# VH-VL binders against Rho GTPase-activating protein gacHH (gacHH): the designs that were tried, part 35

Target 1, 179 residues: Rho GTPase-activating protein gacHH (gacHH), of Dictyostelium discoideum (Social amoeba) (q86l99r1233to1411)
Amino acid sequence: SNKESLPFRRDVIEKVINHLRENSLDTEGIFRLSGNMESVRGIVKSFAHGEPNLSFEVHNISNALKHYLRSLDPPLIPYEFFLMLLDARKNEDAETIRNIFWKIPSDNRVVLTLLVDLMVKISENSNVNKMNSKNLSIVFGPTILKPRTPTLDRMALMTETQLQCGIIQTFIEDFHYIF
Below, E stands for the ipSAE of ESMFold2; O stands for the ipSAE of OpenDDE; V2 stands for 0.75 times the mean of E and O plus 0.25 times the DockQ between their complexes.

## First folded at step 23 (VH-VL; framework fv_umesolerbart)

Design j05 (from t03 with light chain D50Y; at its last look DockQ between E and O 0.74; V2 from the best seeds 0.76)
Fold by OpenDDE, look of step 23:
Structure j05 (fold): chain C 179 residues (1-179), chain A 117 residues (1-117), chain B 107 residues (1-107)
Amino acid sequence: as target 1 above (179 residues)
Amino acid sequence: EVQLVESGGDLVQPGGSLRLSCAASGFTFSTYWMHWVRQAPGKGLEWVSFISDDSSVIYYADSVKDRFTISRDNAKKSLYLQMTSLRAEDTAVYYCAKDKWDAFDIWGQGTLVTVSS
Amino acid sequence: EIVMTQSPATLSVSPGERATLSCRASQSVRSDLHWYQQKPGQAPRRLIYYASTRATGIPARFSGSGSGTEFTLTISSLQSEDFAIYYCQQWYDWPPTFGGGTKVEIK
């Protein structure tokens, strides 16, 4: 998305996730609907400084988190796990996905757990917020799980993306088994 | 007025290719997920393809996977469907549909694709 | 995929009568179920989204109910313009799928 990479700040992410857990579960289109771009940029900037500005409405905050996560390099799920996860998803192997998850570095794993927990809670209230596991997987699939080297083949890329989303969907739907 | 207008439908031979277009107006196209849905003559509706707002996520029905390519140009407010290796069973009216909360709230008038030898 | 089954295939009703259309999902789709109306030669029109919410401009005589695997579209008093094919659609999971449709025709 041509955004500059920001440092990974576990503490900031946890605060943001906690805020969203408390304030966004009934928000229609949370993470899906766009916020004000100027506000979002400001919030993302606050993340970089280590003090998240949470005074904005939840769409701006959620979008800021989304953009922040997207800008991470390496991604929230490190590159070395990308192919293994995709392969596991392709084979519908939840056990392998679980095993791979637990090999992820501790800080990343903690954040991922919190993030997916939030997604689970959101999806459980999808009757109100219109964000089920499928929709959330669309939002976060390519956001937190990326290849080190982009695929050049268009069709291969599409398949890859579907697997990315599928993995996130698995995280949400099989949360208690994986996490 | 919110509107979708499909174009590009034609008669083609099996194995042929065709590109459909959908022109959007009256709404912020770049912020919405979009779909293609088709309907064979006298039959029901079949979802064909999905594309997210920024094209980061794309899905296809198994029936068209590896043959069809969905794309969008947000600057032109346009949705596209490149169809290749067309088959008789691809014969249908093709609708572009605007996504609103997983429902299709706006439909184009459709464009007819006929695949016949 | 989630299979959507609509019944009956054809429903014959008189003007002014109540019409009840059924849609069943092969597995739970929660409330991610939508209804469309299609008249001959026209594109589908969204009637109900998320099981029970009427779309803008849809008359009050149209109502949707249900959750999980069983859904119902009700037309309380059928009007002449309501004779059409009605489709249910889920997108709880990939791929989005439609029911086979129910044709509401004049008795």
Scores: ipSAE 0.732, ipTM 0.911, lowest interface PAE 0.7, mean pLDDT 95
Fold by ESMFold2, look of step 23:
Structure j05 (fold): chain C 179 residues (1-179), chain A 117 residues (1-117), chain B 107 residues (1-107)
Amino acid sequence: as target 1 above (179 residues)
Amino acid sequence: EVQLVESGGDLVQPGGSLRLSCAASGFTFSTYWMHWVRQAPGKGLEWVSFISDDSSVIYYADSVKDRFTISRDNAKKSLYLQMTSLRAEDTAVYYCAKDKWDAFDIWGQGTLVTVSS
Amino acid sequence: EIVMTQSPATLSVSPGERATLSCRASQSVRSDLHWYQQKPGQAPRRLIYYASTRATGIPARFSGSGSGTEFTLTISSLQSEDFAIYYCQQWYDWPPTFGGGTKVEIK
């Protein structure tokens, strides 16, 4: 069984996000288009070893970041915040979402702030890069916010996923209020 | 050439079930978001369902969300729509469609589902 | 749900003349608005995406304009193959929605 998870490395993630901020804002389909999978796997391995290799075409770097974040255990937003955030999103309660965000451990908050700021910058240029807040929420919703134990109920799983995406969309659209 | 081919449309009674398939070729299927869109005879277009490239995000139109299940098999380059509890209002040509830049750049030719007693 | 309203329902135009089709959104979709052509017995064909960008292989006589809530598809000199039904579609937010269509027919 292939069950490996990767350690959270704040310094690596910050370096990768800063690289993308400088190199991706005009890139069509950033975070949505594929990279070369052999390259992506090698880059993810370099992230896990603490020595990020960023000498690749930008789609390989963005895909590597996405896969690295997906492989974190615990995830970027720790498991204990999952149900609180989903409930606040269901009630369309941005104030409560903000209050929950500020309870997240500080290292995770710094990384999340940098990541969402990157998404804001990308979405502001969506006429060029074709990635609006809804698109980015599809990419990052299940990637950084997930339950400790997934539900087996198909309808409940769909509802949870929609709320996961909605929280990311709220982060992007209400960035200045929440962050 | 890039192609989508639907199959599995048939005549079925209300309350029945049907499974639609969509075979993709000529592009890297596993990297694209996919949709089902339907069109009742003589009517306009209606979006039905969405699935992301890795199946992590799935959405349905409200009219079908309790009854239809979208899925994909990236190794087989195939998209599916499992339909249950079919109603007369589900009678339509069903298209699979490839998402590009929030539009549907490639469509299949469609498969007809008829629900009548 | 964002409602897309197309007008007119039917547009009668002489060959060689200009056709102007309207699409209105119930709330701003910014530029996330797309146009399709559908001929009888065929699947829709993407013409314009992101309000004004022509899809590959679409003739220059097709142009799109607008942003926010008001959008226009213009066919500058109608050819015989342009008589069809035209749909607008948004995916600014969930769910994707289509307009009701405009049938362009020979006057």
Scores: ipSAE 0.798, ipTM 0.898, lowest interface PAE 0.8, mean pLDDT 92
ESMFold2 (binder alone), look of step 23: mean pLDDT 93; pTM 0.945

Design j06 (from t03 with light chain D32H; at its last look DockQ between E and O 0.77; V2 from the best seeds 0.80)
Fold by ESMFold2, look of step 23:
Structure j06 (fold): chain C 179 residues (1-179), chain A 117 residues (1-117), chain B 107 residues (1-107)
Amino acid sequence: as target 1 above (179 residues)
Amino acid sequence: EVQLVESGGDLVQPGGSLRLSCAASGFTFSTYWMHWVRQAPGKGLEWVSFISDDSSVIYYADSVKDRFTISRDNAKKSLYLQMTSLRAEDTAVYYCAKDKWDAFDIWGQGTLVTVSS
Amino acid sequence: EIVMTQSPATLSVSPGERATLSCRASQSVRSHLHWYQQKPGQAPRRLIYDASTRATGIPARFSGSGSGTEFTLTISSLQSEDFAIYYCQQWYDWPPTFGGGTKVEIK
């Protein structure tokens, strides 16, 4: 809550995602259950310094990744792609979503691909881990897809939130087409 | 004991406003997703609204989305439903419910809202 | 939105006998289907989640089955406390929806 925005470190995020891919697919409530707050804060600091400390219970690592991604400015999906992705989702246009994805800067695309692939693997085991594509979209929609100028209008916010979550669901469900 | 306790239900006239509260105890409120669910007298259950743990994701049933506002105060372990432009069809018992793996594992006792001229 | 259809609306059953309640989803919810019991004047309580898993403290006479679009709640050897209304519910996709309920009453 008192933290400044954090730098985007592709190499850190890749290491963390790969660790979670090997250690989280059978973990109940992954990305949704809380971790130990002090551990999570320390892990986030290690991400920001470029030397991720992954010697923690998996919920602490997943929470740290979630908080790190929330702290990026610009977000993982850069601001200029927000409205065009939402419009494409509103029209149920997966082809346009794919075209927009491939315009995203290369480093961001690599990280996003790894992150969504992790979400696909988690959702395939949702009977065990309890995290389907809808659940993951609630966690990651506002985390990685944000407007540059947040709205306070209730109706606009609700519509944007539905579309933000819908984009993440589309990424997961149509992964092999889009990515 | 895990508990949810609703309050604020009342008799109001059409077009009126009302604020419902839900006090949580016995669990770490700030980490759970929460819902409002309502039941008109003699009728079935109808989902009303959702709020994520940090309020970053909020959804409403289409029937209420232009008139109701869900919010939470994690420091006070409280969930709220601000209702405006109330209609006769909003007459119901309103439950707050704790999400657990897409089901509702804990329900409050409900609070009755009656909208009548 | 996924429409949940319960049948029958009312089921009359003698004590000690079996009750079978049906819930149909308008599209697949895989195994993400949940059952609730509501007694008069009370809040609902969760009975079964994920189609077949009994919630903590629910007697073994309650069992759930099904996947995809067709689901069944079975109550073997009904007890006096089991006469209530039963609802199915999904939140596989937005919005969460409930069936219309099945009232289980004394024949």
Scores: ipSAE 0.702, ipTM 0.875, lowest interface PAE 1.4, mean pLDDT 91
Fold by OpenDDE, look of step 23:
Structure j06 (fold): chain C 179 residues (1-179), chain A 117 residues (1-117), chain B 107 residues (1-107)
Amino acid sequence: as target 1 above (179 residues)
Amino acid sequence: EVQLVESGGDLVQPGGSLRLSCAASGFTFSTYWMHWVRQAPGKGLEWVSFISDDSSVIYYADSVKDRFTISRDNAKKSLYLQMTSLRAEDTAVYYCAKDKWDAFDIWGQGTLVTVSS
Amino acid sequence: EIVMTQSPATLSVSPGERATLSCRASQSVRSHLHWYQQKPGQAPRRLIYDASTRATGIPARFSGSGSGTEFTLTISSLQSEDFAIYYCQQWYDWPPTFGGGTKVEIK
């Protein structure tokens, strides 16, 4: 689906993340279960306008954030870091991943830090909310880390996607080292 | 009633190809992650492949990587497994399984794939 | 990968007796551990999920316990229909893995 890119709004994202940090840690399937799409679209629209509507049920808000992040162009992790991160993940090189992270533009880095921090907190409560680091990485891998040019080869795409997810999983599991 | 029904199992020669299908009913298929799990005759269960709800994320067991392709058609409520370069060790009953919080809450009846010369 | 080890491989028990099945993970899987029952010629059936929650329709005689690396499935009073192979499974991390199974047979 050709979704229109929305403007990157750090302030809005921070507010949404803070809201989710306070209200979603014990929510089963947070970020995974779908909300009401009409509500989600409305919430995403509010993000774009700079005033997040946080009066909705947490699944709607989390899905709105997910969709909003997915729509960003460039993505939350800018394109120029994509291949470097994937390569680092292939080599299981957490140090390189860390170094790459700290080269990300400041606004993006701050948001990414907050987002992954939220994921860490969610994953720590995975016994209740069912969202461990693996599940969160599945949700956010292709969402915030994507190539400028889509891969056409099926096998390459599969590997790429796994690396995307792997990087997010690394962010979560090695949060204190990387961030 | 929630149900998964596999089909496509057959006898094939080594190096051959086969496509399995899984028809889902009784639940909102498009919202669930799906898996393939196989069981060799007289052996235990082995996870084969994973596909997310929107097909954005796909994983394979190392044993089938580069040979098998998982896919889904949410409109048709169907899951597929394209198998190529089949080996004798691929002989198994193949189950499609519905994911619910990392567990497989619904299983199909399975379809037998036999790879033999 | 996380290796799941079940013990014993075979458990012989009499009807009405208590059966205790063990599942060990090579790494912590927290409570992301599930149990399945499989009877001959049938597909596996989810028995317990999240270490201790009975699936819908599962009799009360089945219970699961444990966390981290050690898990137990208990059948308080074995019934004739309970003779089967039981598998534990984790998907806390990639790839999803199963134990080797425990066959519960009539003593």
Scores: ipSAE 0.908, ipTM 0.949, lowest interface PAE 0.5, mean pLDDT 96
ESMFold2 (binder alone), look of step 23: mean pLDDT 93; pTM 0.938

## First folded at step 24 (VH-VL; framework fv_umesolerbart)

Design fa1 (from j02 with heavy chain D66G; at its last look DockQ between E and O 0.84; V2 from the best seeds 0.84)
Fold by OpenDDE, look of step 24:
Structure fa1 (fold): chain C 179 residues (1-179), chain A 117 residues (1-117), chain B 107 residues (1-107)
Amino acid sequence: as target 1 above (179 residues)
Amino acid sequence: EVQLVESGGDLVQPGGSLRLSCAASGFTFSNYWMHWVRQAPGKGLEWVSFITDSGSVIYYADSVKGRFTISRDNAKKSLYLQMTSLRAEDTAVYYCAKDKWDAFDIWGQGTLVTVSS
Amino acid sequence: EIVMTQSPATLSVSPGERATLSCRASQSVRSDLHWYQQKPGQAPRRLIYDASTRATGIPARFSGSGSGTEFTLTISSLQSEDFAIYYCQQWYDWPPTFGGGTKVEIK
């Protein structure tokens, strides 16, 4: 499904992440369970206008953030880093992943750091919120790390998706080394 | 009542193909991750495949990669498993399983797939 | 993959007695460990999830404990309907894996 691309707003994303950090760490299924779609759409619109509406339940806010990030073009992790990251993941090369991360543009890198930090904190409380690093990586893998050109081959796509998720999982599990 | 019902199990020859279906009812199917799990006769349980609620992420066991394809139709509340290049070791009861926080809270009764010459 | 090892493979218990089943993970799965019961000719049924939470409709005689790599399923007083195979399962990491199962049979 092609959604309208929204502008990248670092300030908005930071506010939303901070809100979720304070209000969602013990929320069961955070980023996974669906919110009210109408509310989610409204919240996403507020992001586009530069003032996030954070008066909603956290599932609506988290889903709004997820949808917003998914709509970014280029994605939060720019296209030029996609293949390099996947290749590094294939080789289980954490050092290369780290090196690639630090080549990401500053605003994107800062937001990515904040986002993954949030994921780390969520995952640490997975006994309560049920969102461990694996589950979070499944949610965010294809959301923030995308190819410029879609993969057409089914098997290749599957492998690609698994690598996407794997990269995010690496970000979470090796956060202090990478970030 | 929450329910999963598998169908499509049959006797096929090695190298053959078969498509399994799982019909869900009693819950919002489109909100849940789904799995296939199989059990060879007299053996234990083996995870086969995973698919997210939207179908955006898919995983397979190494034993079936390249041969099986999981898919879903949320409008029809159905889960599918397309099996190709079937082998004798694929003989099993195949279960559709609903995911709830990394556990399988609901199981179908299973459908038997027999691969034999 | 995370290897789940159940012991014993077969447990012979008399009705009314306590049954203790063990599940070991090759690496920590925290509390992401679940137990299933399977009776002959039936599909598995979830008994315990998150190591110690009893599923809806499961009798109080079933309990789960443990964290990390060591887990236990306990049946405080075995009933006739409890003779079955029990499986533990993790999905802390890919792929989801099951133990080999413990068959609880009548002594």
Scores: ipSAE 0.914, ipTM 0.950, lowest interface PAE 0.5, mean pLDDT 96
Fold by ESMFold2, look of step 24:
Structure fa1 (fold): chain C 179 residues (1-179), chain A 117 residues (1-117), chain B 107 residues (1-107)
Amino acid sequence: as target 1 above (179 residues)
Amino acid sequence: EVQLVESGGDLVQPGGSLRLSCAASGFTFSNYWMHWVRQAPGKGLEWVSFITDSGSVIYYADSVKGRFTISRDNAKKSLYLQMTSLRAEDTAVYYCAKDKWDAFDIWGQGTLVTVSS
Amino acid sequence: EIVMTQSPATLSVSPGERATLSCRASQSVRSDLHWYQQKPGQAPRRLIYDASTRATGIPARFSGSGSGTEFTLTISSLQSEDFAIYYCQQWYDWPPTFGGGTKVEIK
């Protein structure tokens, strides 16, 4: 591909998460429902330039955050942590997951903490917004935890994807222990 | 009108293969998570498989792992289930179903798969 | 996996009377519990979602209650079109599972 990855901008992500924390906890289907694609692309561009434009309907902003996080290279959880996190999840070892989290670079840890805290708050209000920890894990699993080189083995790919979702679900459900 | 229509059910021998299709109309198919659910004759409902709107996350019931493959083509508004190594216990009506907040709000009328010697 | 147990397996009820159907989860599903109606030879139809919310177009005689592990579907003043099999279903956690069903039939 000749498409370029987007730069990691901690300050932008923090502003977007804080906006969503104030405006999305009651929003049905937040992070699950699509936005207007033209608006979403424009918002993502504003994130990349360091001046996030948040004057849009909340679904456009949440979709823009997902697309921005997906386009980071390296991803929010750097590639070198991928296999060790998956192995710790396979063994149901939350203590090891916690230890690995604290080895992640400081800027990434701050953003992860804010993002997962937002997910916790959304999931606590899932009777209204319809997004519990399982639903959020489906949305965010492949978005922020990615292998450097995707496997071509169909069964291995499915197993990796399930473990990616499981790690995000563990982050949400065990937030106070891990973070 | 909102509609899901399954096709591809047939009589097959044990060990055989089939490909089921589900055609969607009346809603924006690419925005929704989808499931396959089956019902053996005279029996209850059994969830079979799940796929996200983009296809990024896929899950299977343990009873079908390694034998069934779910897929979708959003441009054709179609959901698929490729079945291989079919067994007598796979005999069922197969429904495609639209996810709505962890429930299934729209179902097709089903397609019958019979696995018999 | 979360096992859903429905009782009774068959409920014989006279038209115009109340039917009460039970669904128990092997662990808490909070309010993430859904009810379906299935008539012979037809696909299931969603009746109730999130334990107590009626789906669009479902008559008020259908009501759901419960949370955690114990749930009830009540049909007040049973009508002729209500004789069917009723299933409960959860997807609080993987995998989605259904109860075994309760057949409501004419006494």
Scores: ipSAE 0.762, ipTM 0.892, lowest interface PAE 1.1, mean pLDDT 92
ESMFold2 (binder alone), look of step 24: mean pLDDT 93; pTM 0.945

Design fa2 (from j02 with light chain D93E; at its last look DockQ between E and O 0.72; V2 from the best seeds 0.77)
Fold by OpenDDE, look of step 24:
Structure fa2 (fold): chain C 179 residues (1-179), chain A 117 residues (1-117), chain B 107 residues (1-107)
Amino acid sequence: as target 1 above (179 residues)
Amino acid sequence: EVQLVESGGDLVQPGGSLRLSCAASGFTFSNYWMHWVRQAPGKGLEWVSFITDSGSVIYYADSVKDRFTISRDNAKKSLYLQMTSLRAEDTAVYYCAKDKWDAFDIWGQGTLVTVSS
Amino acid sequence: EIVMTQSPATLSVSPGERATLSCRASQSVRSDLHWYQQKPGQAPRRLIYDASTRATGIPARFSGSGSGTEFTLTISSLQSEDFAIYYCQQWYEWPPTFGGGTKVEIK
C-alpha cells in the first residue's frame, strides 16, 4: 500500500468518483479485488498532480482511489470526529452520527457524501458486483476513519476497527437519513 | 489444486491454550479473506472468526471473543487461530475456509480440538 | 444476528426421488445465501452460492432457488452419494450464520 501522505484534492476525487459511478457498478469485487500495483501507483501519482489518469481498467482506478484516501492526513473524516462517531456507533445512535457528519468541514463532507453515494449505488447492485454494504464497509472503514493515535491494545484495536466498519455501513444503509 | 490444510488440533485441559494453523496452496492467498469455522461433535457449523486479506479487519463470534486470536502470514500462505482459556464447549473440528463473495468455496479437512479434564 | 432455520431436520428419501430442503432467514439476506453438503467424516463442500448458482463440479441434479427470506435446495433425483447433511449459510449481515442443517437419509 501507498504510505505517502498526499494532499486532499476535492476536484480530483470528484472526477474519480464520477468515473467509477459510470463504469464500476457492475464490476465484480469493485474496491475489493486488487489491481496492478504499478498501474495503481501511477494513477495515485496522477491524483497528486491534479489530473487523474482514468485510462485504466476500473479495478486499478478504484484501488488507486482507495490507496489515495488511505494516505490522506488528516483522513477524509478528520481525527476530531473519530471518537465521537465510534461512541455513537456503540450506542447505535444514528441521529448522533448524522449530527456529527454535518459538523465535518464542508469539502470533506461533500467528498464523503459523493463517496458514500457511490457505495450505495454499488451496494444496490451487489447481486452482480458482490459488494454489499457490509463488504464495502469492511473495505472503507479503516480507510477513511482513523484515530490520531493508534490503539495499543490489540483487542481494543479490533473493537475499534469493527466500529469503524460499522459507521461506514451505517453511512451506506442510512444514507438518505444521514446525508 | 486449491487446498487448505489445518493442523494443531490436540487434547487440552480447560483453561489451556492451543494454536491452530492452516496452510494454503493453489491460489493467491494474500488476495482472499479467510475464516475459521468450527463444528462440535454431532453438531452443526458455527462461524468463529474472520480476517481480511491484509489483516486490517478482524471479527470474532461472541462465543470466542477475547479468547481467540486470528492472524495470517501472507508470505507463508498461512492462517492461524490462537486459542486461550479453552472451555469444554470449544471442543470441535476447526476448519479454515476461503472466502469467495461471502461464501466458503474451499474448506480444509479440519483439525480436532478436544477440551477435557 | 440473522437466524437461519432449516426444515425439515431430517428428510427420508428413497433413491431416485426428489428431495426438497428449506432454509428460512429471520430477515432478508437478498440472494446472499449459500448451500453446503457435508458427508460423514468429511469437511463441508459448497454446493450452491448466491441462492441459485451451482458451484463448479456440482451435478445438475442440485439446484437452488429463492430470495429474501425463503430458500430451497432441490435434488431432482437422489443418488446414493447424496445422503448427507446440508447447511445453508448467510453473510449478508454480521455475523455469518448457518442453518441447523437438514440430514438427508435413505428411506
Scores: ipSAE 0.911, ipTM 0.949, lowest interface PAE 0.5, mean pLDDT 96
Fold by ESMFold2, look of step 24:
Structure fa2 (fold): chain C 179 residues (1-179), chain A 117 residues (1-117), chain B 107 residues (1-107)
Amino acid sequence: as target 1 above (179 residues)
Amino acid sequence: EVQLVESGGDLVQPGGSLRLSCAASGFTFSNYWMHWVRQAPGKGLEWVSFITDSGSVIYYADSVKDRFTISRDNAKKSLYLQMTSLRAEDTAVYYCAKDKWDAFDIWGQGTLVTVSS
Amino acid sequence: EIVMTQSPATLSVSPGERATLSCRASQSVRSDLHWYQQKPGQAPRRLIYDASTRATGIPARFSGSGSGTEFTLTISSLQSEDFAIYYCQQWYEWPPTFGGGTKVEIK
């Protein structure tokens, strides 16, 4: 268990994603380049308190969103969907992935849709921002799709991580079919 | 000056183990994805392993995935490769490399691993 | 995985002449293709990235072109320091892969 877990605040996440949609699509390395860690921590605290402070350079905002999503418990994609999604990805079954997505609670689905739509727009401009669907899947796979009980087995962890990234990449590449 | 320095290469017996280190300086190590790449004597380059800035995503070449473990310590600005069950075909110069937009912009000078038959 | 094929394996060139090196990908990597130079006893260094962009400090005599599956590195007016092995590399898809290299040597 993570004692530093943060609550899910849909309205906060929507505001941050909308800010990034308007300000980050031309930004080189968005979600991959770091920001100032002291600034990022302060911004994450503002998200957790329900009062997002977006008066920062865009890399600090994107890093804060990434860290906030990583700190959610339960994660953005609730724990009960973890094994189902990984199994569907292992079988390359986009139809089942779509069916599972629509079973996710509605608040989580709305936020996930906005987040993946942002990733689609970033990836469509990857010639400028350098973040294609593979890069974004590496960033967001373990961030939003996590097991309730992490495995201690190295081989299992590696396989799960690859499938986590694959799910996010599928979301981005098949956005209009799944969402 | 931006620099990567590998160490830990040695002569080992088949089935042996070895731990490689890569010390980074002159850049914010914790911000970058890192790789190991190897080159057998007289041969081309072969990608070996990958780790993200936080260590959240790790990937290996099929030839090494059940025997090698990549790790990093961002506080020490260091990248590691733990090698076990070493084989003659693992004989190579091992480079650590910094990822930049899917290319490798900074390389170390390499450390030689020799696995004696 | 994406297989990268370089040709020729060895290219013999006199100083001042033009060298043309080829790299083929087994499937499209769009423009995510990178070139490295490796001199004897040294680590590789990045030469060109994103098919055609010269890395900082790389002389203008080096140029890259191509997209999709076919890529070319050109060295106009070859200098004595340019005799080396050249590798292409992709990471458009997992895993990152290198070509087999082209050795540019003195004729």
Scores: ipSAE 0.674, ipTM 0.858, lowest interface PAE 1.3, mean pLDDT 91
ESMFold2 (binder alone), look of step 24: mean pLDDT 93; pTM 0.943

